# VHH binders against Uracil phosphoribosyltransferase (upp), part 27

Target 1, 214 residues: Uracil phosphoribosyltransferase (upp), of Aeropyrum pernix (q9yen3)
Amino acid sequence: MVAAVRVIGGETPLARYVLKVLRDRTTGFPEFRRYVRIAGSILAVYIAGELGWVEEEVETPLGAKAKELAPAGPVYLVGILGASLPMVEGFASMMPEARIALVAARRVEEPGRLKIEVYYSRLPRMFDGPAVVLDPMLATGKTVAEAVRLARDRGASKVVIGSIIASRQGVEYISSLYGDTPIYTLALDPELDENYFIVPGLGDAGDRALGVEP
Short names: E, the ipSAE of ESMFold2; O, the ipSAE of OpenDDE; V2, 0.75 times the mean of E and O plus 0.25 times the DockQ between their complexes.

## First folded at step 10 (VHH; framework vhh_enristomig)

Design n4 (from k3 with T28I; at its last look DockQ between E and O 0.51; V2 from the best seeds 0.00; counts 0 for: pae E 2.5 > 2, grease 24.6 > 24.2)
Fold by OpenDDE, look of step 10:
Structure n4 (fold): chain B 214 residues (1-214), chain A 128 residues (1-128)
Amino acid sequence: as target 1 above (214 residues)
Amino acid sequence: EVQLLESGGGEVQPGGSLRLSCAASGFIFSSYRISWYRQAPGKQREWVSTITSGGSTDYAESVKGRFTISRDNAKNTLYLQMSSLRAEDTAVYYCARTYTWEVTYEGKTTEWETYDYWGQGTLVTVKP
């Protein structure tokens, strides 16, 4: 099974504008964080379609009845630290009831392969609903895959990935492991460089978001 | 709007029984973990019992064997059947929508219960 990939930048000019700002090397960290947050909000609008909803009737101030939707259950955001912080906030602003889980991972260099080690996690013991894995950069896909695994192993009813930029290789990697995991991204870039950076990408989202970029 | 409303509290003699109810609204009751807590006068709030969405139950050691938590998903209601009540069971009893979280750092894991909504509570007084 091949994972469904939705490239949002192809659907809304706002997403392309967000990408313009984020990809621009002259964008400073305050504005970068702001637009990472906006990206998270945009992703929330689209990813919401993957989440469970139930119809609920409400009484309006006029005393009339209206039928609208409410979450069917708990929704979890799984943020990959640390660049995802503004992204998670952006998403959460759209769904304030969402629970926020966190995963921190580091790259461990081994001969012949890139290993990802999760050294910190704040997760529900059991997911009682869908999990949205949020990482601004879906590069190799290994970090995101690990978060997906953790969510699945802990009983997430559905896992959806949200990224700002994804690489073709990253998407393929996720698809190879979790073909039923939808991927939502603002852009799909064609390749990774020798350092596993997305090209053209936007640089290091962590450094740029946290203000530590040289 | 999410709401939890406790009821069933009252005065009872030691050794007596009481059944508390927690009526839930504003969310899909069956999808969530729900817990009972209690707060005695001058003491901190303490966990009493939890029932998961799947129906698993857990109890504080102080109430194990005496209290029974249950839920009726059709009625969106949580129950706490209390028996063999003791003076030390005197407290305001609260129900809460809860979650269990784990933090793992460098292989070390810590678990805790979290919550997002509480009821107003119902008073249980056990005295002769």
Scores: ipSAE 0.577, ipTM 0.849, lowest interface PAE 0.5, mean pLDDT 93
Fold by ESMFold2, look of step 10:
Structure n4 (fold): chain B 214 residues (1-214), chain A 128 residues (1-128)
Amino acid sequence: as target 1 above (214 residues)
Amino acid sequence: EVQLLESGGGEVQPGGSLRLSCAASGFIFSSYRISWYRQAPGKQREWVSTITSGGSTDYAESVKGRFTISRDNAKNTLYLQMSSLRAEDTAVYYCARTYTWEVTYEGKTTEWETYDYWGQGTLVTVKP
């Protein structure tokens, strides 16, 4: 595991509470979706430290001045569609001026190799600020790695990854390609199953968040 | 912080000339398309002219032949040279920076543009 991973579950009990709800097999899809959104908001608090800020003075209604911080420039969220939708909304609620880029990918079955096909994207031609790649489940890391590449190729000054649960394999894969890219996750789990789902994980985040149960 | 600051507005007689400037800061000016827009009181904002990063220009039909857009990348400044001014040119003039999104679906890419930063505007009044 590389030191660029920050496991938020070890830093606040709120993250572990969110994980308890999301991991529980009995949590229904409305509550699951709500807590994916909450996880996104938690990630925003922690990932904010990776983004660029400048001091700004403001005048209060009392006529007094205070020095506070504002974003140094545009911030981009790169959402990996389906399960990331509530997570992106939760993050954006903490930084409402963030711009949202979208990537949709699917697995392509191929002998001897897992391949990811990006079949849809909506991206700025040029990122003129940092990018936060959001995917609830950093499993093999292949889709996230492609999103990181797309942002970097389009000039993103910095890329940060946010997930709810990351696997050791996924973190290792990202680190081998993008060792300078921080990963923030609520939990880091040890295994993937035969279908590349994280174990213990939380099941299929997409199905659980979008109201489609297998 | 990205800033666009227009200047050079004022009162002018019909048939006269005026040169507007837009000072840009907080971004790499030479890399962006920049446009002039205008808004007369009580009317919708309308596009006037655009200059690309490479220097190509385009104009609204209502100003073609009378207005010239240009840029000085060394000074991070956009210009609009206006001539043969008419009463209908009276408006607040704004400069705006383009941002471009690319939508790719099944390997096919199209572009979608909007303007992400605007100046506060400079008033041009052409006397009746």
Scores: ipSAE 0.369, ipTM 0.760, lowest interface PAE 2.5, mean pLDDT 88
ESMFold2 (binder alone), look of step 10: mean pLDDT 80; pTM 0.767

Design n5 (from k3 with S53Y; at its last look DockQ between E and O 0.01; V2 from the best seeds 0.00; counts 0 for: pae E 7.3 > 2, placed apart)
Fold by ESMFold2, look of step 10:
Structure n5 (fold): chain B 214 residues (1-214), chain A 128 residues (1-128)
Amino acid sequence: as target 1 above (214 residues)
Amino acid sequence: EVQLLESGGGEVQPGGSLRLSCAASGFTFSSYRISWYRQAPGKQREWVSTITYGGSTDYAESVKGRFTISRDNAKNTLYLQMSSLRAEDTAVYYCARTYTWEVTYEGKTTEWETYDYWGQGTLVTVKP
């Protein structure tokens, strides 16, 4: 049921330290934003293993040769605006040549009904490499699933999902639609509340990261 | 743990009536869209009726005017009042928690429904 999920909090104490800062209700927006960025960087380290690499030799200033790795081709980050902005920046800081695509959506939620409007997107005509969909909070999974669909419709043969906190419900939903899509998250939380916030979660990632209420 | 437990099935003469009940637990019942489905022997499962959290109802054409879906949020119970029963209504009836979502992208709207929990069913047999 959790076959494609990597929970980074179980693999490094640094992820749990980041989670402590992000979950703490007293963390102000500059620190929250900073640590969302750090979470993005951590995700890049772990998600890199899903991306394609080739060996390249380089010559050092000493005149000696060393074998290192380079991306096999383009890598795309798909950010779900707005709380993902610092997270995308953090990921991109680890892979500076990654290309950035954007999806913005509104949600209107009622019990038993969810409306999603993708009102803005900036997507390549064709994904000629792997796509990493980044959303700090994988709650119901519906918006992330739409971003995955958009990338796949434009040719992405491999999609990976990165989040800071995912819910069990959201993971199950993604798995039911895209069973081959790996999910990397710092934490996997057990439930959603009546308003579809992840519990224990960290509150509203957008409000806490951006310093404004939209 | 989400649970849905159907009851009220049985044998009935053509033209008769039955009331099915679905006892719900493990979630905030009043906040969810709930549906009845049925499966006749050798046939695929088919949708019968849905009631939203706001009380709006919808019915399959084959049962419209004969079946009434309702809910009692205080008792966490869904009902299906069936009347004017026919032989073709013979089936196992299932209670299901569902909801609809839609995505609008580039002016196009796509809507779909998820069937995320359902019960073990209750058998309704309408005698020939």
Scores: ipSAE 0.013, ipTM 0.385, lowest interface PAE 7.3, mean pLDDT 86
Fold by OpenDDE, look of step 10:
Structure n5 (fold): chain B 214 residues (1-214), chain A 128 residues (1-128)
Amino acid sequence: as target 1 above (214 residues)
Amino acid sequence: EVQLLESGGGEVQPGGSLRLSCAASGFTFSSYRISWYRQAPGKQREWVSTITYGGSTDYAESVKGRFTISRDNAKNTLYLQMSSLRAEDTAVYYCARTYTWEVTYEGKTTEWETYDYWGQGTLVTVKP
């Protein structure tokens, strides 16, 4: 099964504007964080379609009844620590009841191999609903894949990936492992460079979000 | 709106039995981990029993063999069957929607219980 990929930038100019700001090397870290948050909010709107909803009747102030939707169960955001923090906040602002899980991973370079090691995680023992894995950068896909694995192994009913930018290679990697995991991204970039950076990408989202670099 | 409503409390003699109910609305019990807690006068709230979304049950040592937690999915109601009641079981009993979280750092894991919703409680008094 090939993972479904939705490129949001092709659907709304707002997403493209967000990308413009984030891709711009002159964008400072305050503005970068702000627009990472906005990206998270945008992703929430689209990814919401993947989540379970139930019809719920409410009484309005006029005493009339209305039928709307409520979450069918708990929703978990799995933020990959670093630049995902504003992203997670953006998403959570759209779904305040979402629970937030965190994963931190580091790259371990081995001869001929890029290894990802999760050295910190704050996760529910068992997921009681779907998990949304959020990482601004879906580069090689290995970090995101690890988060997906953790969510799946802990009983997530559904796993959905949200990124700001994804590479073709990253998407293919995820697809090869978890073909039933939808990927939502603002942009799909064609390649990685020799250092596994997305090109044209937006640089290092972590560094830029944290203020290490402009 | 998520709500938990406890009922069934009352006065009972030592050795007696009582069944508490926790009616849930706004969510489905079977999708969540639900626990009973109790708070005696002047004491801290303590864990009593839990039923997981998978149906597994657990009990505090002080109530093992005497209390039974169960749920009726059709009624979306949690129960606590209490038997062989003792004076020390006197407390306000609460049901709560709970979660277990784990933090792992460099291979070391710490676990803790969290909750998001509590009921108003129901009073159980065990006295002669």
Scores: ipSAE 0.483, ipTM 0.812, lowest interface PAE 0.6, mean pLDDT 92
ESMFold2 (binder alone), look of step 10: mean pLDDT 79; pTM 0.760

Design n6 (from k3 with T114E; at its last look DockQ between E and O 0.93; V2 from the best seeds 0.00; counts 0 for: pae E 2.9 > 2)
Fold by ESMFold2, look of step 10:
Structure n6 (fold): chain B 214 residues (1-214), chain A 128 residues (1-128)
Amino acid sequence: as target 1 above (214 residues)
Amino acid sequence: EVQLLESGGGEVQPGGSLRLSCAASGFTFSSYRISWYRQAPGKQREWVSTITSGGSTDYAESVKGRFTISRDNAKNTLYLQMSSLRAEDTAVYYCARTYTWEVTYEGKTTEWEEYDYWGQGTLVTVKP
């Protein structure tokens, strides 16, 4: 089974405009960070269809009643620190009651293999609603896979992945572990380089978003 | 807006019983865990009992065996049945929508409860 991948760049030219800004090596860190946030908001619009909703009646200032939608229950955002911070904020701005969980990982030295250690997390004891795992760069997929595992181990029956750029390798890795986990990304790129950066990609999302210029 | 409205408080003699209610609106009640907390004068608010969305219950040791939490999802209402009341149970009782969080750092895990919405409370007074 292959994880469903939705490439938002094929759905709206706004996503491609955001990608143009983010991929451009001349984009400075304030603008880069701003557009990572915008990418998070775009992801929220597209990922909303994977989340549960219920009708809710409201009364307008005119005294009339209308039926609209509200989240069916808690929604959790799982941010992969650090470049995901603006992206999580952008997503959360579209769903203000979403709860923010955090995962921090580091590379562990192991010859011939990339090994990732989650050394910090802030997670609900139980995901009693859907979880959206957000990482700007779905490169090898290893950190995202650990975040998905953590959410599933804590009861999440629905996990969705959002990224700005995903690699083919990262998608295949997630599919090998979690074939029923949808992936939403603005772009899907073909390769990783020898340092596990996505190519053509956008460089180091963390460096560019958090104040370290390329 | 999320609202939680407590009722059912009052004065009672030691050994007596009361049932508290918490009417919920503005969210899908059945999908959330809800807790009772209480605060005696000059004391910090303390956890009393929790019921999960699936109906599992838990109680503080000080009230276990005397208090029973329940929910009626069709009526969006949380209940606390209190029996064998003691003077030390005198407090303002609050219902709250709560979450349990875990922080793990370098393999060491701690947990805590958070609330995001709570009611205005209902006073329970157990006479001396």
Scores: ipSAE 0.343, ipTM 0.730, lowest interface PAE 2.9, mean pLDDT 88
Fold by OpenDDE, look of step 10:
Structure n6 (fold): chain B 214 residues (1-214), chain A 128 residues (1-128)
Amino acid sequence: as target 1 above (214 residues)
Amino acid sequence: EVQLLESGGGEVQPGGSLRLSCAASGFTFSSYRISWYRQAPGKQREWVSTITSGGSTDYAESVKGRFTISRDNAKNTLYLQMSSLRAEDTAVYYCARTYTWEVTYEGKTTEWEEYDYWGQGTLVTVKP
């Protein structure tokens, strides 16, 4: 099974504008954070379609009844630290009752392969609803895959991935492991470089979001 | 709006029984972990019982064998059947929507319970 990938930049000019700002090397970290947050909000609009909703009746101030939607259950955001912080906040601003889980991972260099180690996590013991894994950069896919695994192993009813930029390789990697996991991204870039950076990408989202100069 | 409303409290003699209700609105409670808590006069709030979204139940040692937590999905209502009541069971009883979280750092794990919504509580008084 091949994972469904939705490239939002192909659907809305706003997403392309967000990408313009984020990809621009001259964009400073305050503006970068701001637009990472906006990206999170945009992703929330689209990913919401993957989440469970129930119809609920409400009484308006006029005393009339209206039928609208409410979450069927708890929704979890799984943020990959640290560049995802503004992204998670952007998403959460659209769904304020979403629970926020966090995962921090580091790259461990081994001969012949890139290993990802999760050294910190704040997760529900059991997910009682869908999990949205948020990482600005879906590069190799290994970090995101770990988050997906953790969510799945802990009973997430559905896992959806949201990224700002994804690489073809990253998408393929996720698809190879979790073909039923939808991926939403603002852009799909064609390749990774020798350092596993997305090209053309936007550089290091973590460094740029946190104001760290390389 | 998410709401929890407890009811069923009252005065009862030692050894008596009482059934508390927690009516949930604004959400499907069966999708959540829901717990009973109680707070006696001058004491801290303490955990009493929990029912998970999957239907598993757990109880504090002090009430195990005497209290039964259950739910009616159709009514979106949680219950606490209390039997063999004791003076020390006197408290305001609350229901809460809860979550269990785990933090793992460098292989060490800690766990705690978190809540986002509480009811107003219902008073249970056990006295002769």
Scores: ipSAE 0.581, ipTM 0.864, lowest interface PAE 0.5, mean pLDDT 93
ESMFold2 (binder alone), look of step 10: mean pLDDT 80; pTM 0.765

Design n7 (from k3 with R33K S53R; at its last look DockQ between E and O 0.78; V2 from the best seeds 0.00; counts 0 for: pae E 3.0 > 2)
Fold by ESMFold2, look of step 10:
Structure n7 (fold): chain B 214 residues (1-214), chain A 128 residues (1-128)
Amino acid sequence: as target 1 above (214 residues)
Amino acid sequence: EVQLLESGGGEVQPGGSLRLSCAASGFTFSSYKISWYRQAPGKQREWVSTITRGGSTDYAESVKGRFTISRDNAKNTLYLQMSSLRAEDTAVYYCARTYTWEVTYEGKTTEWETYDYWGQGTLVTVKP
């Protein structure tokens, strides 16, 4: 089974404008951070269809009733700490009642193998609603897969992944483990370099978002 | 406006029974985990029972086998059926929209219940 991948850059020119700013090597960290936030908001618009909605009536200032939609229940955002911070905030600004869970991971040295260790998490005991895993860069997919596992182990029956740029390798990895987990990304890039950076990518999203200069 | 309105409190004899209700409004009741808490005079508020949106239930050790939590999603109402009441059950009972969070660091997990809305409470008095 192959995970559904939706490449938002093919659906709206706004996503490609955001990508232009984020990919540009001359974009400084305040603007980079700002546009990571905007990417998060765009993802919220597209991911909303996965989340479950109910009709609610409201009364307008005219005294008339209208039927609109509200979230069917709790929505959880799972932020992979570092570069996801502005992205999570951008998503949450579109759905302000979303609950935020956090995961922090580090690379552990293993011969011939990329090993990821989650050393910190802040999670609900139960995800009693859909979970959206947010990571600006779906590179190898290892950290995102671990976040998906954590949400599923805690009862999330629906998990959706949002990224700014995904690699082919990362998408194939997620599909091999979680073929029923949709992936929304602004761009899908063809390869990783020797350091597992996405190419053409945008560089190190963490450094660029958080003010660390190389 | 989120509202949680408890009712059904009163005086009972030891060994007696009482049913509490919590009427919910201002949110999609069926989509939330809802809990009962209680606070005895001079003590901290403590968790009593929780029911998830899927209907799974859990209870504090002190009330297991005596209290039953339930919900009627069509009426937006939470219930607590209390039986075999004891003097230590005397408290103001609150319903709350709550959830449990866990922090894990270097393999060590700390857990807590939190709540984001709760009602004014209803008094249950079990006579000595």
Scores: ipSAE 0.273, ipTM 0.728, lowest interface PAE 3.0, mean pLDDT 88
Fold by OpenDDE, look of step 10:
Structure n7 (fold): chain B 214 residues (1-214), chain A 128 residues (1-128)
Amino acid sequence: as target 1 above (214 residues)
Amino acid sequence: EVQLLESGGGEVQPGGSLRLSCAASGFTFSSYKISWYRQAPGKQREWVSTITRGGSTDYAESVKGRFTISRDNAKNTLYLQMSSLRAEDTAVYYCARTYTWEVTYEGKTTEWETYDYWGQGTLVTVKP
């Protein structure tokens, strides 16, 4: 099964504008954070369609009844630290009752192999609903894959990936492991460089978001 | 608006029984992990019992065999059937949406109980 990929930048000019700002090397970290947050909010709008909803009746101030939707259950955001912080906040602002889980991973260099090690996690023992894995950069896909694995192993009813930019290779990697995991991204870039950076990409989202690189 | 409302508390003699209710509104409680907590005078709040979405139940060691947690999905209500009550069971009882979290750092894991909504509580007094 091939994972469904939705490229949001092809659907809304706002997403393309967000990408313009984030891709621009002259964008400073305050504005970068702001637009990472906006990206998270945009992703929430689209990814919401993957989440479970139930119809609920409410009484309006006029005393009339209206039927609207409410989450069927808990929704979990799995933020991959640290650039995802504004992204998670952006998403959570759209779904304030979402639970926030965190994963921190590091690259471990091995001969001929890129290994990802999760050295910190704050996760529910068991997910009581769907999990949205949020990482601004879906590069090799290995970090995101690890987060997906953790969510799945802990009983997430559904796992959805949200990224700002994804590489073709990253998407293919995820698809090879978890074909039933939808991927939502603002942009799909064609390749990774020798350092596993997305090209054209936006640089290092972590460094830029945290102010290491202004 | 999410609300939890406990009821059923009162005074009972040692060895007696009491059934507490927790009425949920604003959400489908069966979609969540729901727990009973209690706080005795001068003591910290402590976990009493939990029922998961799947219907699994768990109890504090101090109440095992005496308390039974259950739910009525149709009524969106949680219950705590208490039997063989003891003086040490005297407390304000709360129900809450509860989550268990695990924090792992460098291979070491710690557990955290979290909750987002709970009621005002109902007082249970076990007294001769």
Scores: ipSAE 0.509, ipTM 0.828, lowest interface PAE 0.5, mean pLDDT 92
ESMFold2 (binder alone), look of step 10: mean pLDDT 79; pTM 0.753

## First folded at step 11 (VHH)

Design q1 (from n6 with T100E V103E; framework vhh_enristomig; at its last look DockQ between E and O 0.90; V2 from the best seeds 0.00; counts 0 for: unsure alone 63.4 < 65)
Fold by OpenDDE, look of step 11:
Structure q1 (fold): chain B 214 residues (1-214), chain A 128 residues (1-128)
Amino acid sequence: as target 1 above (214 residues)
Amino acid sequence: EVQLLESGGGEVQPGGSLRLSCAASGFTFSSYRISWYRQAPGKQREWVSTITSGGSTDYAESVKGRFTISRDNAKNTLYLQMSSLRAEDTAVYYCARTYEWEETYEGKTTEWEEYDYWGQGTLVTVKP
């Protein structure tokens, strides 16, 4: 099974504008954070379609009845720590009742192998609903894959990935492991460089979001 | 708006039984973990029992074998059947929408239960 990938930048100019700002090397960290947040909000709009909803009737101030939607259950955001902070906040601003889970991972370099080690996690013991894994950069896919695994192992009813930029390699990697996991991204970039950075990408999202000078 | 409303409290003799109810509204009840807590006079609030969305149950040692938690999803209602009641069971009983969390750092794990909504509580008094 091949994972479904939705490239939002192809659907709305707003996403492309967000990408313009984020990709621009001259964009400072305040603006970078702001637009990472906006990206999170945009992703929430689209990923919401993957989440469960139930119809609910409400009474308006006029005394009239209206039918709208409410979440079918708990929604979990799984933020990969670092650059995902403003992204998670952006998503959560659209779904304020979403529960926020966190995962931190580090790269362990082994001869001929890039290994990802999760050294911190704050997760529900069991997911009682869908999990949205949020990482601004889906590069190799290994870090995101670990988060997906953790969510799946803990009973998430559905796992959806949201990224600002995904690489072809990252998408393929996720697809090879979790073909039923849809990926939403603002952009799909063609390649990784020798340091596993997405090209053209936007550089190091973590450093840029945290205001760390390269 | 999310609401939880406890009922069924009252006075009962030691060894007696009582059934508490918690009526839920404003959310999809069947999708959530719900717990009972109690607070005795002059004591801290303590966990009593939990039932998951899947129907799994857990109990504090002090009530295990005497209390039974259950839920009716069709009625959006949580229940606590209490039997063999003791004086030490006297407390205000609360229901809460809850989440169980696990934090792990460098192999060290901690667990806790978190809530986002509470009811107003119902008083249970066990006395001769």
Scores: ipSAE 0.648, ipTM 0.878, lowest interface PAE 0.4, mean pLDDT 94
Fold by ESMFold2, look of step 11:
Structure q1 (fold): chain B 214 residues (1-214), chain A 128 residues (1-128)
Amino acid sequence: as target 1 above (214 residues)
Amino acid sequence: EVQLLESGGGEVQPGGSLRLSCAASGFTFSSYRISWYRQAPGKQREWVSTITSGGSTDYAESVKGRFTISRDNAKNTLYLQMSSLRAEDTAVYYCARTYEWEETYEGKTTEWEEYDYWGQGTLVTVKP
């Protein structure tokens, strides 16, 4: 099974504008952080179609009835601590009742390969609604894959991934493990460098957004 | 607007039975975990029982074997069947929409319940 990838930069010029600001080496904090939040909000608009909705009637101040939509049940955002915080905030601002789960991971020193360890998590015991895993940079895909695994192990039947920039390698890795998990990203970049940074990318998202990586 | 409305409270003799109801509206009832809580005079609110969206149930030790939680998703209604009532069961009973969380740090785990909407409550009085 091959993961569906939607590249939002091809669907709205606003995503391309956000990418211009985030990629620009001269963009400083706090503008970088502000635009990571905006990227999260854009992702919410596009990911909303995956989340399940029901019709509800409301009465307007004019006394008239209108049919609109509400979430079909609980919605969970899974933020990978570090650079995802502003992105999670931006997404949640579009869906204020979404529940926020957190995962913190660190790189474990091993010769010539990337290994990660989750040392902190705040998760529902059961995901009784869709889970949206949010990480600004889907580079090798290893941390995102672990977050997807945690959600699925806790019963999530629907998991969606949101990123600002994904690498081709990261998408292929996720597809090899979780081919039915859609990936929404503003941009898809061709490669990783020898330090696992996405190229052309935007540099170190954690440093630029928060100053510290987990 | 999300609403939870409890009913069925009243006065009862020790050893008696009551059935509480919680009518839900403004959300997809079948998709949510719902719990009963109670608050006795002068005491903190305490958890009584929970039913998940999938129908699994759990109970506080103080009520286990005497209370039964159930739901009717077709009627958007939660129930609490109480039997063998005692004076210590006197309380205002609330239904709440809830979420269960687990936090793990360096291998140590803490669990808790989060709630976002509550009913107005219904008073149960068990006479001496």
Scores: ipSAE 0.537, ipTM 0.787, lowest interface PAE 1.8, mean pLDDT 90
ESMFold2 (binder alone), look of step 11: mean pLDDT 77; pTM 0.746

